VHH binders against Type II methyltransferase M.MthZI (mthZIM). Designs and how they scored, part 4

Target 1, 355 residues: Type II methyltransferase M.MthZI (mthZIM), of Methanothermobacter thermautotrophicus (Methanobacterium thermoformicicum) (p29568)
Amino acid sequence: MKTTHRIYFKNSADMNELKDKSINLVVTSPPYPMVEIWDRLFSELNPKIEETLIDEEDGLRSYNLMHEELEKVWHEVDRVTAPGGVVIINIGDATRKIGKKFQLYPNHVRTIDFFFDRGYQVLPFIIWRKQSNKPTKFMGSGMLPPNAYVTHEHEYILIFRKEGPRQFKTEEERKLRRESAYFWEERNQWFSDVWTDLTGVSQRLNHKNLRKRAAAYPFELAYRLINMYSIMGDWVLDPFLGTGTTMIAAACAGRNSIGYELDHNFKDLIESRINETLKLSNEIVMRRINDHIEFIREKNGKYYSENYKFKVTTRQEQDIRLYYPRTYKKIKNNEFEFFYQEVNPKKERQSKLNI

## First folded at step 4 (VHH)

Design v02 (from z07 with E54S Y101W; framework vhh_7z1x_3)
Fold by ESMFold2-Fast, scan of step 4:
Structure v02 (fold): chain B 355 residues (1-355), chain A 121 residues (1-121)
Amino acid sequence: as target 1 above (355 residues)
Amino acid sequence: QVQLVETGGGLVQPGGSLRLSCTASGFTFSTYWMNWVRQAPGKGLEWLSGINSSGSSTSYADSVKGRFTISRDNAKNTLYLQMNSLQPDDTAVYFCARSKWYGSRTAFDYWGQGTQVTVSS
């Protein structure tokens, strides 16, 4: 088993490196319109945005222009996404005062409208309530009604499907789909429409300026979504790659990936993260195995995995195969190949990794 | 067969109000951006207002901002334009138009036949 990973240091408003209908899954967290740390990035993409932030009576023109920049990327995402492919966008709404008006800027609504208007099915999506969110500041007039405002403590993991359910027409594809299945208990955990168990984490970046630009998007979030909405060997795209979380999660899940990132300064950090993840890649898969063994010990499983010699809850779980990347090679300055080993349940590990 | 049919035009005095309707058929109306565009006698087309598929986001040309309100009823496949404080220079044929690309205010693939609005005396 081998996966390929490419990084392009350029604006994802032009993804000419990618053929039409070549991508099975998009997992990304874009810069959030109207969240102040992203003002500079949006203004570099369109200088008119800076003008709107200082002379307007409210932020609606800034909001629209910022989304127009993201929509250039979403047009490319639409072009490259294959029929039956899934687009997943983690996005937060912004609360901000521009001029005299404090309001929430509903980024998730504008994002939904883009894909809905292009004929995508909006699938039931996930509210991600970050465990690290703490109301240390109060918005508005403190304890005095009516001008005190609710604290915003969640983001949206929006899920869109192109055209309809993916078809698996060959026996090879159907076999790979079965091998890519998740455990019954993982399904019950992951397919909740509210996630409260994942903390928004600092990327622990080496460079101070990179911390200001990077989205805090945990490895486990990407890893779950990739396992839920793709099969092994699929191509996963992240048009806002940042520190490489989606690419690393795809590699750990046995999927290929392509990422786009404007800032070349992320290159060394991504390579560093690859090396650290490879040391712990077996632990990621072994944690899934160990969690399953613990779960099934208390449950009378009806079915059996011949490959791993343990009981499972459903027939569909019998064909599960789990791989981890053992080594990688740098093929080009921007291209990596990962090489895999199937998990060995006898080498039990208890650790989790959230990178 | 895609069809857009405008109604509600007519003669109105300056300062008056009109509500235009556009009934859509032959496509999934609820998934498309919709627009109002007008053409005054002897002039070119002027984009006035756009609304996204859900109705949660609207945009307006400066010439009508604060006077006109775009809305939609996806259950009825109908687009509306509420026009208040009408001026003689609002006299035009009003068209509803479907955006060819998401959010486009310059590229439209289907148009209605138009409805005449005359603001006089």
Scores: ipSAE 0.000, ipTM 0.114, lowest interface PAE 21.1, mean pLDDT 84

Design v03 (from z07 with T31R E54S; framework vhh_7z1x_3)
Fold by ESMFold2-Fast, scan of step 4:
Structure v03 (fold): chain B 355 residues (1-355), chain A 121 residues (1-121)
Amino acid sequence: as target 1 above (355 residues)
Amino acid sequence: QVQLVETGGGLVQPGGSLRLSCTASGFTFSRYWMNWVRQAPGKGLEWLSGINSSGSSTSYADSVKGRFTISRDNAKNTLYLQMNSLQPDDTAVYFCARSKYYGSRTAFDYWGQGTQVTVSS
């Protein structure tokens, strides 16, 4: 098993490197319109935005112009996404006072409207309630009604499907789909429409400027979504790659990836993260195995995995195969190939008799 | 029409303090991000600090973080830089600069004429 990963340091409003209908899954977290840390990026993309941020009595013009910049990327996403493919966008709404007006800018609504108007099916999506490690701040008049404002504690993981359910026409594709299955207990955890178990954590960055951008979503969030909405060997695209989380999660899940990033300063950080992740890649898969063995011991599963010699809850889980990247090869400055080892639970857990 | 005028520079001993002021006229001061930028002799421009329209958010270059404090008084159209623990390397001309958006280090449209700060024994 081998996966290919490419990074393009350019604006994803033009993804000419990608053929039409070549991508099976998009997982991304764009810069959020109306969140102040992104003002400079949006203004550099469209200088009219900086004018609207300083001269308007409210932020509605800025909001619309920022989304018009994101929609240039979404048009490219639409072009490259294959029929049956899924587009997943993690996005937060912004609360902000511009001029005399404080309001919420509903970024998720504008994003939904774009894909809905393009004929995508909007699938049930996830509210990601981030567990904050910092005290929340009160907005408005503190304890005094009616001018106190609710704090905004969640983001949206929006899920869009192109044209309808993916078809698996060959026996090879159907076999790979079965091997890409998740455990019953993972399904029950991951397919909740509310996620409360993942903290919005800042990733360690080598450069001060990169740290100020804050981390997008955590590795585990991308890893779950990739396992939920693609099969092994699929191509995963992130048009706002940043620190490389989507690419690294795809590699850990046995998927190929393509990422776009404007800032060349991320190159060394991404390569560093690849090296660090390879040292821990077997632990990711072993955690899934250990969690399953612990779960199934109490559950007393009805079916059996011949691949791993342990019980499972459903027939569909019998063909699960888990791989982790063992090594990688740098093919070009912007292209990597990962090589895999299948997990061996018997060898790793020979002292345990609960298989 | 637009004017930015810096005051408060001068000679100070190492370890000393100075407070710079920038008075703004010809525009609605309360709508704009404001910045302090310096230029040491024979060196390029170095961005030091920025403050948003309301004064609720500030940012600093690592070279001055913990030593310098930016603030503003929108009623007086005045920007301030409180400089503590001054070092000889802080010797420079200090400029007040109007930016169009948060965190910009290159997109400044109006500058004051600068005020000289000299740190020496």
Scores: ipSAE 0.000, ipTM 0.119, lowest interface PAE 18.2, mean pLDDT 83

Design v04 (from z07 with E54Q Y102W; framework vhh_7z1x_3)
Fold by ESMFold2-Fast, scan of step 4:
Structure v04 (fold): chain B 355 residues (1-355), chain A 121 residues (1-121)
Amino acid sequence: as target 1 above (355 residues)
Amino acid sequence: QVQLVETGGGLVQPGGSLRLSCTASGFTFSTYWMNWVRQAPGKGLEWLSGINSQGSSTSYADSVKGRFTISRDNAKNTLYLQMNSLQPDDTAVYFCARSKYWGSRTAFDYWGQGTQVTVSS
């Protein structure tokens, strides 16, 4: 088993490196329109934005212009996404006062409209509620009605499907689909439309030249979504790659990936994260197996996995195969190949008990 | 104050050609995606073609791909649709429409009044 991972340090408004209909899954978190830390990035893409925000104090015009920049990327995402492919966008809405007007800028609505207008099916999506710290500042008039404003505590994980349900026409594809299944208990946890168990993460930035970013989404979020909406060997795209979370999660899940990142200074951080992840990749897969063994101990599983010699809840789980990347090769400055080992639960447990 | 005005429609024989024009006023034309949409008698709206703000990217419905060409002249605030190899099924009212969002094929915030194209012998 081998996966390929490519990084392009350029604006994802042009993804000419990618063929039409070549991507099975997009998982990304773009810069959020109207969230102040992204003003510089958007203004660099279109100088009219800074003029509108600062000189004219026109929040609605600024919101529209920022989304026009993102929609250049979404246009490319639409071109490269294969029929039956899924586009997943983690996006937060922004609350902001521009001039004399305070309002919420509903980024998720405009994002939904873009894909809905292009004939995508909007699938049931996820509200990701981060563990919130108590707010240091109250928005509006504090304890005094009516000009006090609710605290915004969640982001949206929007899920769009192109054309319709993916078809698996070859026996090889159907076999890979069965092997890419998740456990019944994972399905029950992951397919909730509210996620409260994952916190946002601050990236450790080793380079002085790296621009400040909002807290990135965690590895676990990307890993779940990749397992939920793709099969092993699929191509996963992140047009706003940042610190490489989507790429690393894809590698850990046995999927290929392509990432775009405007800031070349992230290169060393991404490579460092690849090296650190390889040391833990077996543990990630073993955690899934150990959690399953713990779960099934109290359940009377009706079916059996011949691959791993344990009971499972459903027939569909019988063909699950779990792989972890053991080694990688740097093929080019921007291209990596990962090589895999299938997990062996008995050998791994025995090794853990042997010092 | 935003206005879109279509011209160039008329009666044409099957296999013939027409060029439609849409003159825009009241907004910065060069910053918007523009579209052509048609409505045949007794049928719904059909999106035909879209063009980005600078004219460097175009898209077409399968029904007109290879026969119709969308273009724009930002200096003249004018959108064009060159229609070749016209068929009786191309008979419709043709509308110029401004995209509400980048590349949108269904969300339009301003429309022209339309121009009638009739393909008949």
Scores: ipSAE 0.000, ipTM 0.185, lowest interface PAE 17.1, mean pLDDT 85

